# Designs tried in a protein design chat: VH-VL binders against q9h9l3. Part 142

Target 1, 176 residues: q9h9l3
Amino acid sequence: PRKMVAIDCEMVGTGPKGHVSSLARCSIVNYNGDVLYDEYILPPCHIVDYRTRWSGIRKQHMVNATPFKIARGQILKILTGKIVVGHAIHNDFKALQYFHPKSLTRDTSHIPPLNRKADCPENATMSLKHLTKKLLNRDIQVGKSGHSSVEDAQATMELYKLVEVEWEEHLARNPP
Key: E = the ipSAE of ESMFold2; O = the ipSAE of OpenDDE; V2 = 0.75 times the mean of E and O plus 0.25 times the DockQ between their complexes.

## First folded at step 7 (VH-VL)

Design X36 (framework fv_amlenetug)
Fold by ESMFold2-Fast, scan of step 7:
Structure X36 (fold): chain C 176 residues (1-176), chain A 120 residues (1-120), chain B 108 residues (1-108)
Amino acid sequence: as target 1 above (176 residues)
Amino acid sequence: EVQLLESGGGLVQTGGSLRLSCAASGFTFSNYAMTWVRQAPGKGLEWVSAISYSGDYTDYADSVKGRFTISRDNSQNTLYLQMNSLRAEDTAVYYCAKVRYYGSGWFDYWGQGTLVTVSS
Amino acid sequence: EIVLTQSPGTLSLSPGERATLSCRASQSVSDNYLAWYQQKPGQAPRLLIYGASTRATGIPDRFSGSGSGTDFTLTISRLEPEDFAVYYCQQYYSSPETFGQGTKVEIK
């Protein structure tokens, strides 16, 4: 079996005018798409903007949410030493205030063969929604109730599996 | 012990419909992708359709797109293939099989198959 | 789609002999995403090899797979009576998954 997980995080707005993105939910799935972690997370700063249209987070989700410091520790225990797959994953790592080794990171927004399969320019940054529709024929992030980070993490893992053989071979020959 | 048991095959008229079922046991059905593979009499194997572990993603061979629908019921450990607008060239033994990895997998366990005969 | 061509179509041998079956892909099958199946008359296919060279659980060591890129081989070192069957290669590198047309190993 592979030591590989996929992650997707939801952020809320904190700080002046809600311009700072703070972690408010994290979902992690294994290679088969089984949920390993899915928790609402309480930011250490006052939430100015829930960004509910995109995050799916509302005030009621914060009532029993795991404090950031505790959640971060739990998440890092799952990620450490594993290949971590994500889409625009730098945003997730930034929200976690975490550095993951580049050699163990797979970003489906920056994999040229994946774009090629979707009939998109190889160096363009395509949205998870677009790639999932084109390559998996599945609509994600539907409606106004916000994104499901579980659904997004699962889609991200399935997208990576489409190019895993080719991309791992490329990385072995061209280490980051 | 992993077991897959197909049913629902039979004789059907050109243009007709038929629904195949595959009962799974001996593994956690909801954790694995599933596929249908067919074999025309005296011919080789042809992949027909696949479905992800959740049922959220499906894929079809060009020859059956728009006519066949794959689905699953994870609560009953059952895989289905709804076949519409059947043609003589759809005559085959239909096998269900367990997929090791969705979208990029080998088929580690197969059912015994069910024969579908389409005639005019 | 990737087309797999198997050769020979029929291989006539006696028990105890070595069988060598070829599978050629129209495009490179990277990372050896190639499997081999055995099918006996009236029975479902049975997985023998995956990843081009890894034997499936319960498969005797007389079966071995090799090759990479476009050229793959299944070898049966010493044929037993139960090994006379049709063998199929299958690629799972690119959708749709495709099978070769099969090689029949028959008694001479």
Scores: ipSAE 0.000, ipTM 0.462, lowest interface PAE 16.8, mean pLDDT 86

Design X37 (framework fv_amlenetug; at its last look DockQ between E and O 0.86; V2 from the best seeds 0.00; counts 0 for: pae O 6.5 > 2)
Fold by ESMFold2, look of step 8:
Structure X37 (fold): chain C 176 residues (1-176), chain A 120 residues (1-120), chain B 108 residues (1-108)
Amino acid sequence: as target 1 above (176 residues)
Amino acid sequence: EVQLLESGGGLVQTGGSLRLSCAASGFTFSNYAMTWVRQAPGKGLEWVSAISYSGDYTDYADSVKGRFTISRDNSQNTLYLQMNSLRAEDTAVYYCAKVRYYGSGSFDYWGQGTLVTVSS
Amino acid sequence: EIVLTQSPGTLSLSPGERATLSCRASQSVSDNYLAWYQQKPGQAPRLLIYGASTRATGIPDRFSGSGSGTDFTLTISRLEPEDFAVYYCQQYYSSPYTFGQGTKVEIK
């Protein structure tokens, strides 16, 4: 049986006017929610906007952060060959400069049965915060200190488990 | 094997200056953040300063901010600590340490330390 | 800054006994950015545990770490003669990266 992990990333602004989203933290958890990886990551380019309100990233986190090239290698070794669960996961893969096989990718922002359980339109893109509150009775991303990628990855895995049997069967019948 | 060798310690008067060096070998120095930690005689450990792998980011303990400057020369595999306006409270063994990547912010290799004594 | 308070200050035990060392943070060290070090007289510290519970390379399995948030524990399941030393916890969640004041484990 193929192992499953959940991933969440936090980004900072680099490039002109801070418009480029660059990886500054990555957390990976296993099926049971145990942390497999959680590191602050230093982008190779100058940070223009820490985006702290959302990212939780501050200058102090960057001093001992893992260089992007090294962190990317560590992360990809963990992801290879696994089913990877995320929320709006295309943003995480873009920040990693990586494309995971579609057949091994699960995006909780685009699973119609999950939306239905939350009493939301089946084809709507729902936030992780909203789904987690509705379906797990848990508040995440509380306050203005920024998101926790560990908390978000754990919530994402728990949400996927709610529809795992149904959705895996659907994907087996309807390969992406 | 990773080796870190501090040098430049010694006796200095209050208000004086001293520059510590840390020669690194056995790893790719330019890939790793580096740190200075000190220990006053008979006392515990105190974090002093850290510098990112490229040198672009630095940080300092409040007790040394404005007086100490951390720097590195990646072409010479050397970490530095410039200490100005020294006080008696700065008397300590100064260690350089390598930041561990995976568990970053913890220190997996330490030098032997160099003693700085500040006298009036 | 996050203050780490270790207890007890001194732990007097015999070889073969179990040692339990406590480290309490003044604020949560979210995501378990906590390390433990061993230091023998005249030597540099040695990393034992990082991430609150992960043993560093070459550290024997009699050393274990646990805890989260504000309360952390280092356990030495069966003391060996070489384990009598001073132990420090360290947080690396936020700058300044602070150490506890140390727990001395000494021969009873």
Scores: ipSAE 0.483, ipTM 0.814, lowest interface PAE 2.7, mean pLDDT 91
Fold by OpenDDE, look of step 8:
Structure X37 (fold): chain C 176 residues (1-176), chain A 120 residues (1-120), chain B 108 residues (1-108)
Amino acid sequence: as target 1 above (176 residues)
Amino acid sequence: EVQLLESGGGLVQTGGSLRLSCAASGFTFSNYAMTWVRQAPGKGLEWVSAISYSGDYTDYADSVKGRFTISRDNSQNTLYLQMNSLRAEDTAVYYCAKVRYYGSGSFDYWGQGTLVTVSS
Amino acid sequence: EIVLTQSPGTLSLSPGERATLSCRASQSVSDNYLAWYQQKPGQAPRLLIYGASTRATGIPDRFSGSGSGTDFTLTISRLEPEDFAVYYCQQYYSSPYTFGQGTKVEIK
């Protein structure tokens, strides 16, 4: 069986008016929730909006941040060949300028059995915070300090584990 | 082998200025953030300042903000600390340190330090 | 700022004994952005542990870090003669990147 990892990224705004989402932090955890990677990342372009309220990123975090190109290489090395679990993971891949094979991707924002378990419409897109509260009885993304990508990645993995068997069987019968 | 060599320390009068240098070798200097940490005689460690790999971002301890300026020349693999309006409490061994391979903020390599003594 | 308080101030032990050093933060250090350093007299500090529990390259197995939130611990399972030194914890979660005041491990 392939190894599984969960990923969560935080983005800041670059480009005109800060509308471009650029990777500023990436966290990767293994199946047990152990942190494999957690780094602040410096975008190649000037940061216009730190989006701190959501991202938790502040200017001082960029002082010791890893250059994007270096970080991208490190992250891709970790992801290669693995099943990657994330929530709304297309945003993370976009920020990484990398797309993982669909057959090896698990997006917890698009798993009907997970929503069903949480008493949510199967085809609705629910937030990580909501699902985590409903299914894990855990509060994440609390406070005004912004998100913790490590916490979010861990929560994502735990959520997936709740439906892993069922979903993997489904995917085996219905390959993407 | 990673090497960090501080220089520029010495005796200076209160209110004076001093510029420290740190020559780096053994790694791709331009890929890593750098930091200054100081240690007063017989005392503990105190973070002073840090600078991103490109130099675009800097940060300072409140105790030195407005007086010290951190900079770097990646073409020369050198880190600098310009110290102005020096005070007696600035007396310390000043270390330059490399930020760890992952931009985590821990310091994996340190120079041997250079002593700055500020006298009245 | 996050204030780190180390305890005890001095730890007197014999070679072969177990050393347990504590570092308490005034507020939660998120994501375990906590490091431990060793400093011997007349030398620069050396990184021992980062991420609260990960040994730096070349650090012997007898050194281990643990903890989360506000309470962190450095453990030396069996003290070697070269382990008698001052140990500092440091948080790098938020600026300023503060150090603890240090714990001196001395020979009994």
Scores: ipSAE 0.017, ipTM 0.617, lowest interface PAE 6.5, mean pLDDT 92
Fold by ESMFold2-Fast, scan of step 7:
Formats: C-alpha cells, sequence, structure tokens
Structure X37 (fold): chain C 176 residues (1-176), chain A 120 residues (1-120), chain B 108 residues (1-108)
C-alpha cells in the first residue's frame, strides 16, 4: 500500500526510415506487480517498422489497439501524483509526450546502489535483462518474438524494491 | 446510452450473398474498433471479424477469410459485414460489438443480433 | 489458434451457493488477455471480466476472475436468481480471437 507504479512501453518506428519512436504498447503495474494498465496503442502516424524482435508488436495487434490520444489520457490519469518507476524511463515519457516530476520519478537504469548490488560499475547503464538476471535470478525478454512490457514492468518494480529504502533515504537527503 | 442495432439478416441460398449493417449511437463511433461475433442456433460464440477505428486494419477468422469483408463508414456511424459464398455452416445470429479500450480485445457493448439462415 | 475448454458443461446449483467455472487454454494466454461473458436466453452476451480479473463497469462484486497462463476461473460467490445463464471465456491474446464452448449455470 503506497502510491507507486512501474511502467514499461513498447515503441514502433514511424517517420522517415522508421527512425521516430512512437508509442505502441504500455503496461503499468502496482507495487505488488498487479496489472493496472496494459494496452496496444495505435500511433497517429503510419507505422514503417514494427521492430517486432524487441517490441513484440505485429500488424495484427493494431486492429483492436487504442488510439494514441485516448490511451495517453488513460495512462496520464494513472501516473499523475504517483511515484513512477521505470527503466530508461525518459524514453517512455518522450513517447507519451508527457512530463513527470523528477521528484516522483525513479529510473532503475540510473540508481548507483542497484548497479553496485549487481557487481556492475555504479554509473554504467545496464539493461533491464541483465539486472533482473543478476539480482532476481530470473530470465526476461527470452526468445526472438519480442518483449512483454508487463513482464518488464513487473521486473522493474521488483528491482526498485531491492534498493527502495536506501534510495528513498538518499533522495530525502539529496532532493532532485 | 450506447446502442448498436444490427440489420440485414434473412434467409439466403447456399452460395448467395448478404450484407449486414450495424448502426451505432451513444459514443464516438470513429474512436473505437468494432467486431462481429456469431452464434449458430444452440451453439456457442464464434469471433468473425474486427476492424480498427480508422478502417485501416482488419482481421478475420480463418473460416470466413476470402468470403467476408468487414468495413465501416465513420461519417454515418455504421459498421458493415459483406458476406459472400455463403455456406450452411454460416447460419447464425450475427452480433455487432464495440471493442473496449482498457481491456482492448474484450467487447463491452453488443447489439441484439440479426439472424442469417443459409439453406439449400 | 488457441482452443479454450470450459468445464463443467453444466453446473446445477441453488441460489446462495458459490459457482466456480473453469476455462483452460491449449497454450499460454500471456498477459492475462482473457475475458468472461454472461448470456441469458434470447439476449446478447454481457461483458463481466476482462484482463482475467478486472470487473467491467456495473458488474456486481460477487463476480471475480482469477488465473493466469493456461488455467482461468470465474467465481460467483453467492448466486442470485438473475445469475442463472451461460458463461463464456474469451482470449484476445492471439488472432484469431476464440471463445470457450460455454458453461451453463442452471437452477437445481
Amino acid sequence: as target 1 above (176 residues)
Amino acid sequence: EVQLLESGGGLVQTGGSLRLSCAASGFTFSNYAMTWVRQAPGKGLEWVSAISYSGDYTDYADSVKGRFTISRDNSQNTLYLQMNSLRAEDTAVYYCAKVRYYGSGSFDYWGQGTLVTVSS
Amino acid sequence: EIVLTQSPGTLSLSPGERATLSCRASQSVSDNYLAWYQQKPGQAPRLLIYGASTRATGIPDRFSGSGSGTDFTLTISRLEPEDFAVYYCQQYYSSPYTFGQGTKVEIK
């Protein structure tokens, strides 16, 4: 029981050569890992590259997908006023075209104590897959058919819980 | 109040064609994906086809691929199902349903259904 | 395609009793993309549960969904007279979307 959620988004390529990352799936879980939101999202621009190997998104997922403007409204309603945990979360916020207060943002790709527990350099950007294997002894993002944003959001929350007490104390002494 | 009203059902001969319509009201039709689900007399539900909010993406059950075409007219708030090369096993009540956003792929509102009977 | 098998085919119970309905998938329904519907004779289906466990708007809290992977359950904690109907599970994880064959909950 606390106002904290974890988010993970999947992006597809739009624009010239598919170089623009557009939101195409979003998953949000609560502190205990229960799913609060998980939807495929249809970008307003033509999809050039589904990036299926990483995103897990195929043309069939677009048929019943939520339009971007509606999905954005639903997602922002969940995130507003909560502590939001993510991995390289700036990419998710950019895809959502959303600003979340830095004081309420927790990025597991930029938490030095978490890297330390994984025997990694404190300021290195480690992948979610690597940290999850090292610290939780769990394999995620297995196979070639793409990632599950639900699985990734759940892993991200569990990783944050390993350093939550230490990191919240650090942030209280060193406000962003 | 969301309402979906199917029409166009009736008796048709094997090999014939029929076009079903679904008139939508009470929500912004152009914002939602739509689907057709059928039910043969005394049997369970079978998903038939779906179409994105824009009409740019469609999908079909294998049993109807190449014979049925789903389409929509957002200016008239109407969903269509064009059924060609009808077979006896296509006999069913055809339901129009709205895709729920937040649980996308589940269907939150359904019409009353229209009966299609295919006979020799 | 993912085949959904519901059991039992018919469940005969009295008002006030608990109903437990099973839906088993032939392969994993990942991310809990599973819904439950109620259908009464002569009527269209009504959405009860989506995302395996989330109640749809207006659905009484005596209805609950649970499960993951291949095994899912719909529970009606205390049957009311209006709950006697046919219940269908549906997966929306992979195309084509499929429904179970249904479980009829009837008055004993």
Scores: ipSAE 0.615, ipTM 0.848, lowest interface PAE 1.6, mean pLDDT 92
ESMFold2 (binder alone), look of step 8: mean pLDDT 92; pTM 0.945

Design X38 (framework fv_amlenetug)
Fold by ESMFold2-Fast, scan of step 7:
Structure X38 (fold): chain C 176 residues (1-176), chain A 120 residues (1-120), chain B 108 residues (1-108)
Amino acid sequence: as target 1 above (176 residues)
Amino acid sequence: EVQLLESGGGLVQTGGSLRLSCAASGFTFSNYAMTWVRQAPGKGLEWVSAISYSGDYTDYADSVKGRFTISRDNSQNTLYLQMNSLRAEDTAVYYCAKVRYYGSGSFDYWGQGTLVTVSS
Amino acid sequence: EIVLTQSPGTLSLSPGERATLSCRASQSVSDNYLAWYQQKPGQAPRLLIYGASTRATGIPDRFSGSGSGTDFTLTISRLEPEDFAVYYCQQYYSSPWTFGQGTKVEIK
């Protein structure tokens, strides 16, 4: 069986009025929740909006951050050939400028059995914070100093583990 | 209400074996990692072992690695700890506890414990 | 492994007083993966705080946690009779998960 990892990225605003989302931190954990990667990443473009309230990123984090090209290479080596779990993971892949195979992608924002366990409509997109509170009885993204991408990646992996057997069987019967 | 009830403790001789059970109710047992934590008489808490929600991943303190085996039966909502090659220093109250999140390792509910006494 | 050292070992106070309990880690506990537990004689431990500062469900607001890195504090702003117990800190940042040796809060 293929190895599984969970990912969560933080983005900052670049481009006109800070409307472009550029990768500024990436955290990857293994199946057990151990950190495999956690680096601040320097965007190639000038940062207009740090989005600190949500990203937790400040100017000082950028001083010695890993340049985007180098970080991307490191991250892709970890993700290639693995099942990658994330929440609204299309945003993370877009920031990485990367296309991961659908057959190896698991998005906890689009798994109907997970919403069902949380007493939420199966086709609704629920926040990571809500699902984690409902299903794991754990509070994440607490306060206003920004989110921990490590904490978010760990929560995402545990959420997937709750439905892993059922969802993998579903995907085997209904290949993407 | 969440309840965890340990059983199987007792007096055992050094080198012997014992199996502890923990019956869980009041939550979806199959959705959570579980752990065993022990406390020697008059001493502090020591983490012993943890098991993932599915039973596919286990972890152990170095002091018990190779001697203890944690397992679970999700159909019966029961957690187990098989203890082999018992030593005097394994004498403790053994608590079953629910892990809030496996990677984080904080324990939100605990059983009342079962006493294991290992004597020569 | 991360070793947690609690101080003082025993804290003798009267109801209504403030209790301040310290927990020091031998190396940095990242992401504030630190919990506090209360244990009364003959009882199982009870989770008070997780994530260094977040109160567990049902825990009164007189209990507060603070700190980061290697230095953490549990504060009980105004001791009530039921608060006299042993308190343990626990880190869950690194395996093996470890507990401090405990601080006993006792009545004078």
Scores: ipSAE 0.005, ipTM 0.466, lowest interface PAE 14.4, mean pLDDT 87

Design X39 (framework fv_amlenetug; at its last look DockQ between E and O 0.80; V2 from the best seeds 0.00; counts 0 for: pae O 5.3 > 2)
Fold by OpenDDE, look of step 8:
Structure X39 (fold): chain C 176 residues (1-176), chain A 120 residues (1-120), chain B 108 residues (1-108)
Amino acid sequence: as target 1 above (176 residues)
Amino acid sequence: EVQLLESGGGLVQTGGSLRLSCAASGFTFSNYAMTWVRQAPGKGLEWVSAISYSGDYTDYADSVKGRFTISRDNSQNTLYLQMNSLRAEDTAVYYCAKVRYYGSGSFDYWGQGTLVTVSS
Amino acid sequence: EIVLTQSPGTLSLSPGERATLSCRASQSVSDNYLAWYQQKPGQAPRLLIYGASTRATGIPDRFSGSGSGTDFTLTISRLEPEDFAVYYCQQYYSSPLTFGQGTKVEIK
């Protein structure tokens, strides 16, 4: 079986009016929730909007931040060949300017058995916060400090583990 | 081998100015954030200032804000600390340190420090 | 700012004994952004642990870090003669970056 990791990224706004989402933090955890990677990342373009209320990113975090091109290389090295679990993970891959093979991707925002377990419509897109509360009885993304990508990545992995057997079997029968 | 060599320390009068330098080698200097940390004689460590790899972002301890300026010249692999309006409480060994990638904000390499003494 | 308080101030032990050093934060240090340093007399600090529990390169296995939230611990399983020094914790969760006041591990 392939090794499994979970990823969560935080983005800031760059470009005109800050409408471009640029990677500013990335966290990767293994199957056990151990942190494999957690870095603040400095975008190549000037940051217009830190989106702090959501991202948790502040200007001070950029002082010690890893340049994007370097961070991207480090992250891709970790992800290569792995099953990558994330929530709405297409946003993370977009920010990374990287596309992981679909067959090796697990998006917890699009797993019907997970929604069913949480008493949600199977085809609805539920938030990570909601699923985590319903299924893990855990509060994440609380307070005014913004999100913790480590916490979110860990929660994502724990959620996936709840339906791993069923979902992997489904995927085996229905390969993407 | 990573090396950080501080210089510029010495004796200065209260209200005076001093400029510290840190020469870096053994790594790609322009890829890493750098920091200054000081230690008063017989005391603990105190973070002073930090600067991003490109120099676009800087941060300061409140105790030195408005008086100290951190900068860098990536073409010369050198980190600087301009210290103005020096006070007796600024007396310390000043270390330059490299910030590691993983766990940003921890310092994996340190210079041997340069002593700054501020006298009345 | 986040204030880090280390305890005890001084720890007197013999070679071969286990050392346990505490670092308490005035507020939660999220994501375990906590480092430990060793400093010997007349030398610069050396990074031991980052991310609360990850050993830096070249650091012996006898050093380990643990903890989360406001309580962190550095453990030296079996003290070697070269381990007698001052140890500092440091948080890098928020600015300003702050150090603990240090714990001196001295020979009994």
Scores: ipSAE 0.021, ipTM 0.620, lowest interface PAE 5.3, mean pLDDT 92
Fold by ESMFold2-Fast, scan of step 7:
Structure X39 (fold): chain C 176 residues (1-176), chain A 120 residues (1-120), chain B 108 residues (1-108)
Amino acid sequence: as target 1 above (176 residues)
Amino acid sequence: EVQLLESGGGLVQTGGSLRLSCAASGFTFSNYAMTWVRQAPGKGLEWVSAISYSGDYTDYADSVKGRFTISRDNSQNTLYLQMNSLRAEDTAVYYCAKVRYYGSGSFDYWGQGTLVTVSS
Amino acid sequence: EIVLTQSPGTLSLSPGERATLSCRASQSVSDNYLAWYQQKPGQAPRLLIYGASTRATGIPDRFSGSGSGTDFTLTISRLEPEDFAVYYCQQYYSSPLTFGQGTKVEIK
């Protein structure tokens, strides 16, 4: 009966030599893949590196972007109290400067049954693109225009649904 | 209530300049991106320019790039459009509009518009 | 630049009828970054739909948006007298932001 959402964030490089990863887009979808949130977000610090090949973010996206403090508040209101699914989700939470309870977090990069279904080592960290192609026969993150965080969040939810029953049972027997 | 009031329109000769203003009230102006959209008499809508909430990022339609400058004064809740080297093709009603949250890039509130007529 | 083409240019209907308006993009508008606006003579545009299918606040449920990629539709299920206006689609996926040329819904 607890609501579930999937999240994917895009980060740009700020700080010295673009070394710091700052939130610049966030997408959240519900269990059925419907978009609950999708906004470009303007970091409070000067952007040094858009990392466009991966993030899909260009200077034009910053023009209509939501301020970081406002976006963070909006996002946290959606995530609080829900099961949040993501891929390497610790990076998303770090960019959001947010702590989500481990008991309500589902990281598709760290679910052994999911790797097993993909014929990958159970404790390896596999990319979202690889797991999606192997298990859903779907190509994501295609082309040179960067990633769509909506597409990534939708793929992440679909991947989790493949192991949801067995993984939720595992977590009930082995609480974090 | 949210209100946007444009001013500064009028008749100007080709090659001339005008500065449009948009006075905002009823929302926290400094937290929202803003845009200018124009409409030539009897024609459709054409996006002109946009500015980030901070004023640090701007964008322009190719037809006005290098001639128009968008700016804002967050302390006075006012958006500006400085229009230089005006052409007959710039004749239009100019609307100020607020970028929405949840669907940024779409515009939820619009002013009533100010008419700019450029003639020789 | 993404070019949006609306059809028909003019739609002549009576109150109570269903209106179906088309908007076609010259290239894919990803992530459903498409909005619809209504404009009455002498007035500023009013936002109806954003995200291709989400109704803006205060918009009656007779208005609905659908579609994805390059083909989008605005439907008014049962025209009311106040619905006779010009309708514009707008993409906000790629710069420059662009509008369609408009569809006029007029009384028959």
Scores: ipSAE 0.761, ipTM 0.904, lowest interface PAE 1.0, mean pLDDT 93
Fold by ESMFold2, look of step 8:
Structure X39 (fold): chain C 176 residues (1-176), chain A 120 residues (1-120), chain B 108 residues (1-108)
Amino acid sequence: as target 1 above (176 residues)
Amino acid sequence: EVQLLESGGGLVQTGGSLRLSCAASGFTFSNYAMTWVRQAPGKGLEWVSAISYSGDYTDYADSVKGRFTISRDNSQNTLYLQMNSLRAEDTAVYYCAKVRYYGSGSFDYWGQGTLVTVSS
Amino acid sequence: EIVLTQSPGTLSLSPGERATLSCRASQSVSDNYLAWYQQKPGQAPRLLIYGASTRATGIPDRFSGSGSGTDFTLTISRLEPEDFAVYYCQQYYSSPLTFGQGTKVEIK
């Protein structure tokens, strides 16, 4: 079958008052959860707010970070032609300044069968942390240093696998 | 072909100063973070300092903070290390190295090094 | 600061033998931000492995890396004469970037 990857990104605040979200870390894992890509990324604009409480990004990470243009090229090469799984994945694509075909996109924040397994309303937007605890009996985003995009990408792939057969068949019958 | 050539090493007294240079060619220098790594005679490798591709971010080992300053001139494809208040413990071969992207923080190309000797 | 401790300090082997070099981190190196370098006398280090297990361009397949968390291994499946050198591990998970103290692989 077509190769499948999961992606997660961390963002920092740029632009006026730090309100623009700019890519500062990206992690991509394969179907088995092996890391294909994990890099800190230096935005082309001045960082106003590291958002460290959530992003885990600190100044020290930026010194060796890959420039956005180079990182984007590396990431898009990995994503092209693949089924890409993410959680609220439109935010990740926006930070990458990239559009991935809807037919090849899977968003674990909007999969009704996954919500049903978690005993949640089918159309509710559920957090990755909540779904992971409920369905995988694991705590993610633990500790005092922000989120790990590798951990989050791995959790996202494991969640998708719980509904993969059902959801892929649904999408085959209902092409976007 | 990527080439890095360090220069500016030599003999200096404790408390003295030196400036090291690293001339870069064979790649777009202004796209890459750069680092200095040193190796005392008969000893292992020690990371010294790093600088982001634009020069806006720098970082230093605790042993050199406040004494060493990393800088770059992207128009001249040159990396610098200003070393002040030198100590005997700073005696080492100093390498400049290019950060590898796709594995950032590892170093895929190294210069041949320049020797700094700090005498009492 | 993450301290990397390599073992053994010296590994005496003959050409054709398998070499196993260990690197232990003082705390977890998450997401396998671990590299291995080879250094011959009078030369700069050469990158062998990054990401714990990915060979750098041009590195022969007799070099392999493995491990996770705090325990990492470099394996040379069949030693060649040019492989007798000092090997360093390096973490790039957190600042300051640190190297192990080295393992010397020498002819027995």
Scores: ipSAE 0.546, ipTM 0.843, lowest interface PAE 2.4, mean pLDDT 92
ESMFold2 (binder alone), look of step 8: mean pLDDT 93; pTM 0.949

